# Ledger of designs, part 8: miniprotein binders against q8h113

Target 1, 357 residues: q8h113
Amino acid sequence: MVIYHRKVVFTYVRAKRFYHFLNIEMVTDFKSLLPVIDISPLLAKCDDFDMAEDAGVVEVVGKLDRACRDVGFFYVIGHGISDDLINKVKEMTHQFFELPYEEKLKIKITPTAGYRGYQRIGVNFTSGKQDMHEAIDCYREFKQGKHGDIGKVLEGPNQWPGNPQEYKDLMEKYIKLCTDLSRNILRGISLALGGSPYEFEGKMLRDPFWVMRIIGYPGVNQENVIGCGAHTDYGLLTLINQDDDKTALQVKNVDGDWIPAIPIPGSFICNIGDMLTILSNGVYQSTLHKVINNSPKYRVCVAFFYETNFEAEVEPLDIFKEKHPRKETSQVAKRVVYGQHLINKVLTTFANLVENS

## First folded at step 23 (miniprotein)

Design U3
Fold by ESMFold2, last read:
Parts: structure tokens; sequence; C-alpha cells
Structure U3 (fold): chain B 357 residues (1-357), chain A 85 residues (1-85)
């Protein structure tokens, strides 16, 4: 047994319950490593009426709570998505990015394409920093007119590569699996916050929007090249599927230090976003992260963003205000409308792309 | 069929368990068998049933993980030391 952070805890319950001694439990320090969470007990019970009482679920929920309160990043294993599928997604993405530039431009981002499609290396900026990457921007498709004038600019189909020919079918299968996985993780997070399993499946949350960025980082011969500048994610959860033979993702810990997020084979890296911060009444906070590239090897990252409904007006959920009252009033003085923010970001990104092209 | 042997030394049991899990997940990718032998302050992980190409890939990935984490490791492929640094 090793004591970190000056705590060894013995707890007992007296007078109203049986005496207990807790096992001496190592208090982990997320200052240098991200937690690894096997969610298979959660997934085995996530549709069961009494999932909240299952001992395996309770254990996973505790781990989710600790990870989300501290670093906001964790690895997910036992997720049920095959390693072969996870790798095929990256392999086909490598094949697309290896095509001649002229072939990739056939699906370039345009307003006519609903701001969906390919971005060349060097035109994307994150928090004012130029990003050394190329990408395909994809968004959930929706019926014309569904989201009124605000959503009109994002109408239309995603521009999937025709080469490799099977790319669209693969990615649509992958998106469905990521959507289902994210929903089930959010059931665990809802329990961790003290709610029912379904607090993130209410009226404004049950038809989630999603964003996918399919990112390629060219190899570099210099150190510390910015692949993606420091940012937090806007939505609820992000699932990161990246090449796992080099480490480039860095996460800012609670002490303000950047720690490396070493890819674990067969896992997703999962993190919480700004909308979850708001919905949880600030109990869980989204985390700054960046990509710093030091490798001469080309790298792929497929990031899936699970969001609120497009039309969601986001404020702290009442149940979490009740469970986690704050010392000061929650200052969501003006309601945040997810779709308005998304469209503003999409238009700003495109304007920057045009300026730098 | 080759094997990779990894000896990991750390006073931090969290780092030891994390590193063992990393190697297990890496071995699982290639359908390889894993044997873990834990002793005072050290863990010996053996990954068996590998092609020469996969054995070298696993050794290199373990080396990189150890470098990033500052872990003290010794890596062998079929009893021959795999160079570190």
Amino acid sequence: as target 1 above (357 residues)
Amino acid sequence: SEKVEVEIESDDPFLLEWAVLYIKKLAERYGAEVKVKKKDGKVEVTVKGLSPEVAEKIAEMVKEMAKILGLKVKIEIDGKEYPLS
C-alpha cells in the first residue's frame, strides 16, 4: 500500500447502522495519469429497471464520478465495440487522407454542401492558434426545415469520400455505435450526479445532435508542432478514436499541468464537454486539451461529439440543482441555445478557412 | 512464434497496474497470451505467440509508454534485450 496525497481513510458508521471499517484504499492522483474505467458492468445492466442498485453498476458509477469531478477525461474499456471495427475506421481514414489533394478537394467544405466536407492542412484555427491538420467535418443530417432559419445553413447530406468505396457505410455504422455507447455512458454519469439513469434523455436531450471530426495530422520533423490548439469541447461527451502507436493528446489537470494521454489499444478516450458542465450545475467541468505533434508519422484521430438536441436551451437541470446546490447562484444569466452556438462556430470556422485559403 | 518479456519496476502500485493493463490491451489486439508474475516492487509481463514483426511493434510501443511515464523497464524479445532510449 502506497499513501498519496496524505490520505488513508478509515470510516465507520455508528449509532444508526452497523460498524464498518473501509478497506484501506489507495487514493489515486490524476495529476500524471488518466483513469481507466471498465464500463462492461454498466452496459450489462443499462436497460434494466433496477440498474442503479446493481453492485457492478454502483462500482462503475463511482469511478465515473471521481473521474468527472477531477480531470474530466478517462479511458473506456469493456465498451463492446470491436477492436477490428475501431481499427478499420482509422485504416479507411488513412486511405482517404493518402489520396492526392485533388481527390480530397472533391468533397471540400462549401456553403452549398451545408458546411460539411474536407478542410486542407493549415486553414483551421483553435483558440487563435493555427492547427497543423486536415479534416472532414460531419454533422448529423436532418430533414429540411426541421430547425428553422437557424438550422438552414447546415442542411444537406454529409460529404462522404467515395474512395475508399465502403467509407460511408463504415462510418454510419460507427456513428450509430458511438451514439449508443455515449448514451449508455451518460446513464452512468446521470447516476453519478444523483439523478435517475435518464436525466440526459429528457425532452431537450433525447434526440441528440452529433458532430464528427475526422482528423489527419501530417508527420512533422520538428518538435512541439501544434496539431490542435488548446480548447474544451462544447457538447456532452466526446469519444476519441486515434492511432495508438504515438502519443500526441495532452490534457490539463487540476493543478494546471499538461499531462500526456497515452492511447490504450482498443479503448476510447472519453471526456466531458461544456454542456455537461452547465447541465450538471457545475459539478463536472470540461477540461482543456490539445494535440502536440512530435512524430514524423502521419496520424489519424476520429472524434465523435455527442451533443444536446439542436434546439436545446441549456441551463442546469433542476434535479442537479437540488442534489448539488451551489454556494453562489448559478450565473446562466442568458440562456445558451445549442444550435445558435453551433451555427456561429460553423460560420466562423468557414470564414477563417476562406481568409486563409 | 516469439515472445516479449517486460519487467516493470515502480514503487507506485497505480503505475504498475496501469502499465500492466496497457500491455494486456496491446496483447489482446494481436490475440496473444499474457502471463503476469508480480513480485516485490516489480512486475514481469510475458506476451506469447507473436510473429517477429508484431513482437517488435509491441516492444516499441511498450518502450514509448515507459518513456512517457518515466517507468523503469527492461524489455526482451526471445531473451534478447530490446534497446531502450
Scores: ipSAE 0.720, ipTM 0.906, lowest interface PAE 1.0, mean pLDDT 85
Fold by OpenDDE base, last read:
Structure U3 (fold): chain B 357 residues (1-357), chain A 85 residues (1-85)
Amino acid sequence: as target 1 above (357 residues)
Amino acid sequence: SEKVEVEIESDDPFLLEWAVLYIKKLAERYGAEVKVKKKDGKVEVTVKGLSPEVAEKIAEMVKEMAKILGLKVKIEIDGKEYPLS
């Protein structure tokens, strides 16, 4: 029986967007899918000084430019991280969230723990609304006093689950691989903006901070439960590893429509953060996204945020100001201290927790 | 071992290509063999070497993907129609 599901008449706004999928340039007005980018050609040349001249790199760079300009979200395949590791991260994350609440509380987030550890359901707020998720918040570890008085709020070790026992070592390996992957994607994005491969490895990016949120979304019997409210990410890039069998992430396209980000097995979803928007002189805008819990099954998502240096005074890079000039009155020209912005976000989330506890 | 056969019809070659990629990544995730036949506006994808549980899981994931994208699909597990309702 051919069930004609109603043609969602996507109003094809005739913006001839060239999507390169599987080496095919397709002009599609279809704004309901995120682009898929095989980055393996970029990774094969990531340490070559002449990588910008490689035909495979040039193709990936063109795909990255289009994705970042058009939607600010894309799937990453050919990323070189083993599917076994990606899946084990999700499996171990399920095992942690399945633990008794008292076991999860052994790693409870606290101010004294540098705002690291387990957040119970209903602790996280987005735009003044409670999110229906639990999480483990992790940050790059640093020596006491490394980031001065600004960094002091986040000082401390990450609080890793003791069950499963191998969880810490798995996640530390995963963080390293996500860090390397993020750097290599940014080399492609730097080329796409018309810079050298290394524009995002300059003074303010030599010691990149990272944030990781290990998120559990409880099963729901109601439609349209907000798992995570609508927001942009603050950093450079986000790498999303999620359950393959549940579509929950929604991305706002350039037309203002919410598109579902269907999980692709063995892929990351990658998106642009607000700091990359600033650094790119606003060429690549961070994209508003949300999570809707729409399944009776528990869902996990590991979001790795690749950031600037903690103390970075983020402004548009001179090379991108030159190549992509904007009117001086652009709000994008505002200097932002990343670490201060992160701390303000952390403290605001905790203030909201105290009011709702 | 079971097989999943997916027929996809669309006038949008982008949707067809994306759906084929999705099924290939599903097959890769489970170590399965994939065969693709392309015709104008139509693709036939066969995934082989599956356990019954994995075949059902792939069929359900393809069904959900097709529902979200508004794609016309036919799904068969070992030549039996998988319900789309």
Scores: ipSAE 0.740, ipTM 0.911, lowest interface PAE 0.6, mean pLDDT 87
Fold by OpenDDE base, look of step 23:
Structure U3 (fold): chain B 357 residues (1-357), chain A 85 residues (1-85)
Amino acid sequence: as target 1 above (357 residues)
Amino acid sequence: SEKVEVEIESDDPFLLEWAVLYIKKLAERYGAEVKVKKKDGKVEVTVKGLSPEVAEKIAEMVKEMAKILGLKVKIEIDGKEYPLS
């Protein structure tokens, strides 16, 4: 009887020392670099009822927990979306932004278009400062009246570029794949928080809204041009597909320093949003990030935001309140109606579009 | 077909692992073959089967990555030193 306990304790102490050594090394590493997570073991088990017991899933879950606690940003590899599709999305985005201004204006964002379409350079503001980017703003399409008077502001089809003609069909395919990927990453995050795999698929989360920004950053001959001002994302999870040859995204680490998010070819950069912070009872905090335009070459970024249901009253999930009790519930326990928050942000960001229409 | 040879020196094993992963992902994007040799504090990465244009692009991207991370690197294209300055 006594010999079995010593082997288990030694394996557990070696595993804890190896995990603690890896955790100390990884904690020093998160100061200068974002962690890279191969999620392929998680995806291979995402439909298995016993996925939480799989050794490969447990390893990925442990990496997700550390990344979400320490930096709120990570690279995703082994995600199963083809590199050809990822690159084609960026190539067609370059082709659109290279079009004459009058061609880009055929899909101009307007209030009557439900704030969907092309936004010219100099119209976007972050925290009262002008951002040096242009974009196509897309949202999940929904039937008229589905989200009542609140949703009416965003009613309409997405305005896709007509050149190239395949742009719409490619982006709709990409959105579907990003939606499926986001759901599966959130199963891992749910396990990391000590819930079931399905805590983010409950009543307020089972019909997820999504936002997509197709962003173009003009080339600059000056240092430190702000492409996008410092902010947190307001959703659950963001998937960033960017040009591989330009480092522009900056992430604020735990020490308060700005670290560069170097593009890794065939990866997404993934980050958590303010709604996930609330739902997690503040265990995982959204991380401040910005974009600095620092290249004379044009740069593109496609940001996919996986969101709650449009009408969701976002509050901490009961399971995460139980697993992670907090004394100061007051700041994190603010009920936020997601759709109302989104509309307020749209109306504030695009206030200048209403005055010039 | 050209080859890119990268020597990376660092006392940080995580920076070395990250840099090797970065070069592997660059090579995968261009359908190139990768060979890695590891020693204590040193890694040699060889990427093969490149066009001249892709070899220069990989060399420049490795140079920029190394500059951002403060990594000591040497880069060669077909045995010719690629300038780091």
Scores: ipSAE 0.758, ipTM 0.917, lowest interface PAE 0.6, mean pLDDT 87
Fold by OpenDDE base, fold request of step 27:
Structure U3 (fold): chain B 357 residues (1-357), chain A 85 residues (1-85)
Amino acid sequence: as target 1 above (357 residues)
Amino acid sequence: SEKVEVEIESDDPFLLEWAVLYIKKLAERYGAEVKVKKKDGKVEVTVKGLSPEVAEKIAEMVKEMAKILGLKVKIEIDGKEYPLS
C-alpha cells in the first residue's frame, strides 16, 4: 500500500490589489462657493517669455481653467492693487452718493455728454425690469471721430464729481490698475485655453475698450428688492470692487441655484463675459448673475468691464477653434460688433430714462 | 485692545478653508494679528489687536458669513459669547 502524499501546493495567487488610488481630486463642490484664486505667481511672471513653464503660473492657470469652466466667477487675491486704494475708491463713492440730489445732478448723464455721468435711482432697466440703484457711467475716453459713426454717440470726457475733489484722479489711477490687472488675468485665461499668453492681445484686442459703472444701491426695509436684474456681462472680464459688509451679488451655478457671492476684503470678484465666451469658441460660458438689495444700509459697487476693441467683429479665435473644436451647429459662431451692441444698450437704457423722467 | 475668537465646525474642509481665509482677510483689513488652530472638522481662529468697534464688526461679519454658508460657529469677544440669533 504505497501512500502517495499528494503535496497540495497552495499557490497563493497574490492578487495584487491595484489600489487605484482614485485621486479623489476633491472636486471642490463649487456649488455653494466661488473659488478664490491667488494670482500673485501669474503677476510675478507676466512679462517673462517662459511664464507658461513656471510651476506657480501652471497652478494659477489650472485654477482659472476650472473656475471659468464650472462657474465663470472667482475671487482674485494677490492682485497687486493696494487695499488702501481699493477701500478709498469705495469710501469716496459713498461720499459722492451721500451728496444732495442737486449736487449729483451736476454730472447728470445726457446725450450731449456722450451718455456719461450720473443716473438717478430707478432709471436703469435690466430685461425690462427697473433696477433699484443709482450710478455713474464711465467709458474709455477717445478722440473725436476715432470710432466713426458708431462711436460718435459716446464721444466726450467722463463726468467726474467735483466733490470729493480728488475723486477724478483716484478713479483714473484705479482704471489704469484695473486695465493692467484685466490684461494679466487674460494672459492666464489664454494659457488655460491652451494658447500663448497673448491671444487676448491680438487683432480684436489691441486697443481694448472699457466701461466702468460706479453703482450705489439704496438701503431697503424689505426683502428681495432687485438692485440689478439677472444678466450676463457682455465683455471679456469684469472686476467687481464692493462693500465688504453686505452680501448682495448672486451668481447662478450649473444646477440653477443662486450662490451668494460673499465679499472678501481686499479681493475682486472677477467674472467672464459673452465676448470671452465667443472668443474661447464657447469653452467658457458667461454666468447669469443679479444683485439683491437686502440691507437697510447703503451699498456701493464699482464694476470695471474690460472689453474688446470698440469696432471689434468678435468671432472665435483660430487657436481656440483648433484646441476646442465644436460641431458647426454651435450658435457661438455669430459675429458680433461690440461697439454697436454697447450703443444699442446705452440708447435703450436712456430711452427708459427719458420715459421715466 | 480686544480679541475675537471664532470656532468653526464643518465636515467640508473646503468650507473650513474658505472661512479661515475670510477671517484672515478681515483681520488684514484692520491690521490685526491672526492665530489659527486646526483640528479634524474644526478650526479655532483668534483675531487680536482690535478696537471694540472693529471687534463687534468682525463678529457680525463672521456671523452673517456663517449664516449664509450654514456653518456651525461660536464667536466670542474677549471671552464673552457673541449672540448668533
Scores: ipSAE 0.729, ipTM 0.907, lowest interface PAE 0.6, mean pLDDT 88

Design U3
Fold by OpenDDE base, last read:
Structure U3 (fold): chain B 357 residues (1-357), chain A 85 residues (1-85)
Amino acid sequence: as target 1 above (357 residues)
Amino acid sequence: SEKVEVEIESDDPFLLEWAVLYIKKLAERYGAEVKVKKKDGKVEVTVKGLSPEVAEKIAEMVKEMAKILGLKVKIEIDGKEYPLS
């Protein structure tokens, strides 16, 4: 029996990409790590009219440009959200998922609840495959009839658990802070694309929608269990708050390799979505990612998706068409209505449940 | 209070700096003091003021990080070698 030692030949493909991730010019060919960006200089200037000229902002903008061009994923530190709040969100989320199944079902997701609330394990599908997670699905609340017949499918309040009692107020505070953070990151991305800080804050983002998935990944005794199937995010930005002790998120790099996104305590993982790809005239490509359940321990992840206006007709922004011209035959030139896509995604996820029940 | 001492060896300054950042963020998460000593191709990170439980947790998280990144590490808790296997 010849024991083939699989030498994992790490083929270091020399991509000469200069990443200034830290104060040292490190030319690192590290296709194996997501960039870490301290955005504190950007946040310190985010309301200043001259923010684009600030040396600290220019450095952050350069890091954002590189991250969005090369990986579409990065860590965010210096984000100004307290570690105590970030950790309490995860702790309260564990406490909810530890509840008896009958208690979790008090907030069960239903069509009549506007597809808001608790999804049991086996309800979520990605690309026709069942995901091994449970979740609470939340969406921005809006007045009845605000988004016409399209929005009617999502009409209703978010269904928050009554245990822990403080969970609703905690999560509403967290949503506000994630909204503010996402807006400020997008100002940096707008500068990175060679626009003003405010290019996204126009017609398409006057009333930004958001989605939040509070996800619980059960412990597994098998390797490579798909917690969430491979996908791109649809929106503008995603902010991921996850348990620090388990590496489960995998990001597909430019070489096609799956990079493990090691949790950094007190960081968000941020990624760009398909709408940002369109708006950027395809300069920044959304990145394929998946979750692999690889621990016997339960894992939580709170994904906040910062979106366009619900009714936004997403096309490349004129300034970014000018700065980054493409051939007219670009697949990125397709006008997409965000709300219609979201509804189609929601309805498809639920249709797959009825067919497999 | 316990201490965790991590020695990291790599010819890649980015991996070293990333690993140092990771350990600093671990220490920050637990309100611990961090000391870093840099040498050529080598970093020594000391985390102090830990409970035994937190020291073991940090050691395990550093071990897993090092395994994922293929980093050569040595981990000690209060001068006792933490097993990497």
Scores: ipSAE 0.738, ipTM 0.911, lowest interface PAE 0.6, mean pLDDT 87
Fold by OpenDDE base, look of step 24:
Structure U3 (fold): chain B 357 residues (1-357), chain A 85 residues (1-85)
Amino acid sequence: as target 1 above (357 residues)
Amino acid sequence: SEKVEVEIESDDPFLLEWAVLYIKKLAERYGAEVKVKKKDGKVEVTVKGLSPEVAEKIAEMVKEMAKILGLKVKIEIDGKEYPLS
């Protein structure tokens, strides 16, 4: 009897190692390209309690695991958001940035507006360098006092453009769809880490914050203009909707080379953030990226950041500590209060706005 | 209606698959019909039902993609070679 159990365990461990090894040998050389993931099989099962057993889900989960392990960036297709809406968001964003400066200033970002609204070119700084972009900064709205003294800095409504008039309603619809999509991608990532589909819907994630940056990059006649300096994203997931006809986003691969992230029409670029790195017990590392303005034409990008709860004290999830044990010396286990980190970023980026107001 | 024909040559099957997907997504963006023929190390993609303006735009976007990726491509609009230089 004892010999049969050893053979079955050895065959199962060999089959799991062989499935892992076959999944490792199809290491698409992510050295030059970001992976494209059709997530439609995951979305079709996202509300099913047995979704983890679906063959289509298992395939998507395997693609997500590889992408998050190897590069931390991927294209998302089959995401269920209409191309008409995705394009209309970019069109309206172009229309806003084409407005006279005095019209853009009607929604000017201020400390009294909870750091929401329009920032002119040269206000944003990344790692002490000026970024060559303008933006509208948006955050999840919340009741006054909901997040105590930490949240007070961001209290207020979003400042939406009044031109085009439909901008607010379309962006609120878009935010809802990006929120739902981000949650469903995280169910796949939770499975990829060897958890349940719902590890990213627990106590720290039940009321997810979000940030949205509506970004305009001016046309340039010079090479190597920094549109956005090199950084990692802070949250869980980022969904990037960008112009289809201009390659400007650069992603740093594992070899330290900058890969151009060519826009694919009807796709999002998705990347993982620093909070997901922590929650995963450092299995998935957030990836350094930048934007280089390299076109004489104006370029737009809408970045939606799906975040933890505002007050989340982010630490590695127990299930992922168990599945992916690390030596205690790994700096990844630092507890971070997300809201405090966000506020520190906002205050650092906009320190010059306080001095000039 | 115009057609864009793209021949892609690469020993990397992943680069070929990615480039084919890119052209399919370009065609989908403009409501165009796509045909793909695969040969060993080569793919021929035909996009049909384009306006002249959209055909030129697709050809330019494929040219830029190929330049960025270092892909060997041939592009034709209605059987006329689209310049890569």
Scores: ipSAE 0.811, ipTM 0.936, lowest interface PAE 0.6, mean pLDDT 88
Fold by OpenDDE base, look of step 26:
Structure U3 (fold): chain B 357 residues (1-357), chain A 85 residues (1-85)
Amino acid sequence: as target 1 above (357 residues)
Amino acid sequence: SEKVEVEIESDDPFLLEWAVLYIKKLAERYGAEVKVKKKDGKVEVTVKGLSPEVAEKIAEMVKEMAKILGLKVKIEIDGKEYPLS
């Protein structure tokens, strides 16, 4: 799910140039590589009240701060999710996309299904350009009427593949683990911003929404096929589980160059979203990224998006305004209603589903 | 069982560390043993206990990584040079 708010993207590219001057010390050539962060020391202390004083946590927090300032993308290792589970998610995703088209259509995305389910190739658009991928779109399930008239558009169960039968239970387990991991990474990011570990667990962030896209990128015999158009992610944090044998994700660095995000086996690629940019008072800016299909082989990617509360009215957190004061003229000061923005994005992305139904 | 031997040359210690980590994670993914030797701006990484198919896959993935990063590498499968072109 790609959000183009034209106005937010333009302001952020300029501000990243300014922070590059201060943290000279790690001459990691962020021009060519994303940083790799072992978060195991953070996870070992994530339930400790004094975790901020742990030397291993302080080291991870420093790495998170640099990554979020400089590139807004990083690899996560030591994340505690089993490689067997991570690989099984990709294997079963391949198996689903290998199914006959008629079988994939049993879980077809529809407005009546709350925009949950399978979207065929050519339905997803990014900035008015067709994306060369198919996907299963999933969202956090909620009770009917929980989010009023705004939430009604997304009401319904997730449409899981029925073959293999274990797909639902596997993915529900995976979602839980990604949710827990995302929360714990955000504790580190909260510390990196000079807050308590729990700044991202407050009222607007309690009961976090999530989005998951199970994405299949068809093999191509042409160069520069856009699998997913250039965008920033909307939420707080994204966890990318992808095939290890194909480099397709491209990240725009501070110089404005597209760097390839080489998949590292057993890692997540992690990136920050537009809501984290707002909450951080614009300290951590979301990074423009795209997918280029460049392999004749089919590629899968499972993107988990850890979001705010569905009803969150997102503004800069007071603690981060105090720690990181900005001029009031910053576009970051705009209150954004998460659920309304998500719905507008769903309706815009799937406008063509309504015209062809 | 086959072995993949990778020699990496770079003056960038971060790029060397990243490339070694990448090969270690490749080996871990396939349950393979890894040995690393560092000498005079070179790193030699040996991955052992591979099937022929996995050895070729690792060699190709290392080749692609090296191409993307502009790294000078030499790759051997069981002492035979793996082509970089």
Scores: ipSAE 0.804, ipTM 0.933, lowest interface PAE 0.6, mean pLDDT 87
Fold by ESMFold2, fold request of step 27:
Structure U3 (fold): chain B 357 residues (1-357), chain A 85 residues (1-85)
Amino acid sequence: as target 1 above (357 residues)
Amino acid sequence: SEKVEVEIESDDPFLLEWAVLYIKKLAERYGAEVKVKKKDGKVEVTVKGLSPEVAEKIAEMVKEMAKILGLKVKIEIDGKEYPLS
């Protein structure tokens, strides 16, 4: 029997049974699980002229498309970043957060430090609710004057912990690897959207800004402590490197239910952000997520945010408007200047820190 | 060295595959050997070459994963049943 996949899609239950009859791999609803994607075939070919035609790349691209259309969260394995480095990043972060409060304050966030540095437990708020975490805020460094008056407030070096001594060098290596990995994943996502591999490397996107939040969640003796309130991420792509021993991250699925994001050893949890939603013309939508802490154990999460160029005016890309036409519902959400938005968030966050200090 | 044996039962083949992958990634972290035996609706995963402290850690992590997923499991360390609660 010769089958036509589009006809099978009309009858969801019938289509699912029909795929199993033909022994064809098919996606199952991710109502309680996040998909796991081995991207090693993508990475093996991501710089090749003909990557889009490689069978392994095509398979990965299909998995990325399904994940991004559905839950917007997935695990990444086969990413090529060593397990030693991933774990060392968290181990050093544990060591820093275990230091006496006075030692952590040596790198406290201030305007003169470019709004980079340490924030104590309880000074961050999400949607008016206190977040029970401490953090180090880090941003891409840039040459003085590069981003005009708007960027001036964020000028200067990151404030890296001096204890452990190797912290800065290891984190800078990690950031470079995360930047390269994110770019390569976005090549797969660009193909998934029907573009060339390089649609997210255009003029406004080829010099990406990045943000890193190095987060510590104190252990708690009560249920359902808000470690980080519900939110979506602003940029294009987030790579989450978190402790494996407790599940605290929750992700809102397409049915509106909160599902746990169980850490898989050696993986990143990866999700799309608001700028990708805009750039894709709404085909891929960023996903609401939160951190709810129920554990007496201290937990570390190192979140790397891959963003647009600082000066980018973000709107749907023409190719994706053409391939995926959609009705625009809000002009404010359609066009944003990334750098201005970032600075507004930085200044607002800091003002709240001062009020709660 | 010790071994951890995990028997997983589910009618959802995707859930079984996910759980097996989780255990494989956990075993890879510690350079442990893994053996998988599959039957209809049931999978037996054996992780061996473990120190006692790593075996306990793996068993506890598998227990927590199974609890979150509502997954029916039986866990043994060197033939001795590991408590699920």
Scores: ipSAE 0.724, ipTM 0.906, lowest interface PAE 1.0, mean pLDDT 85

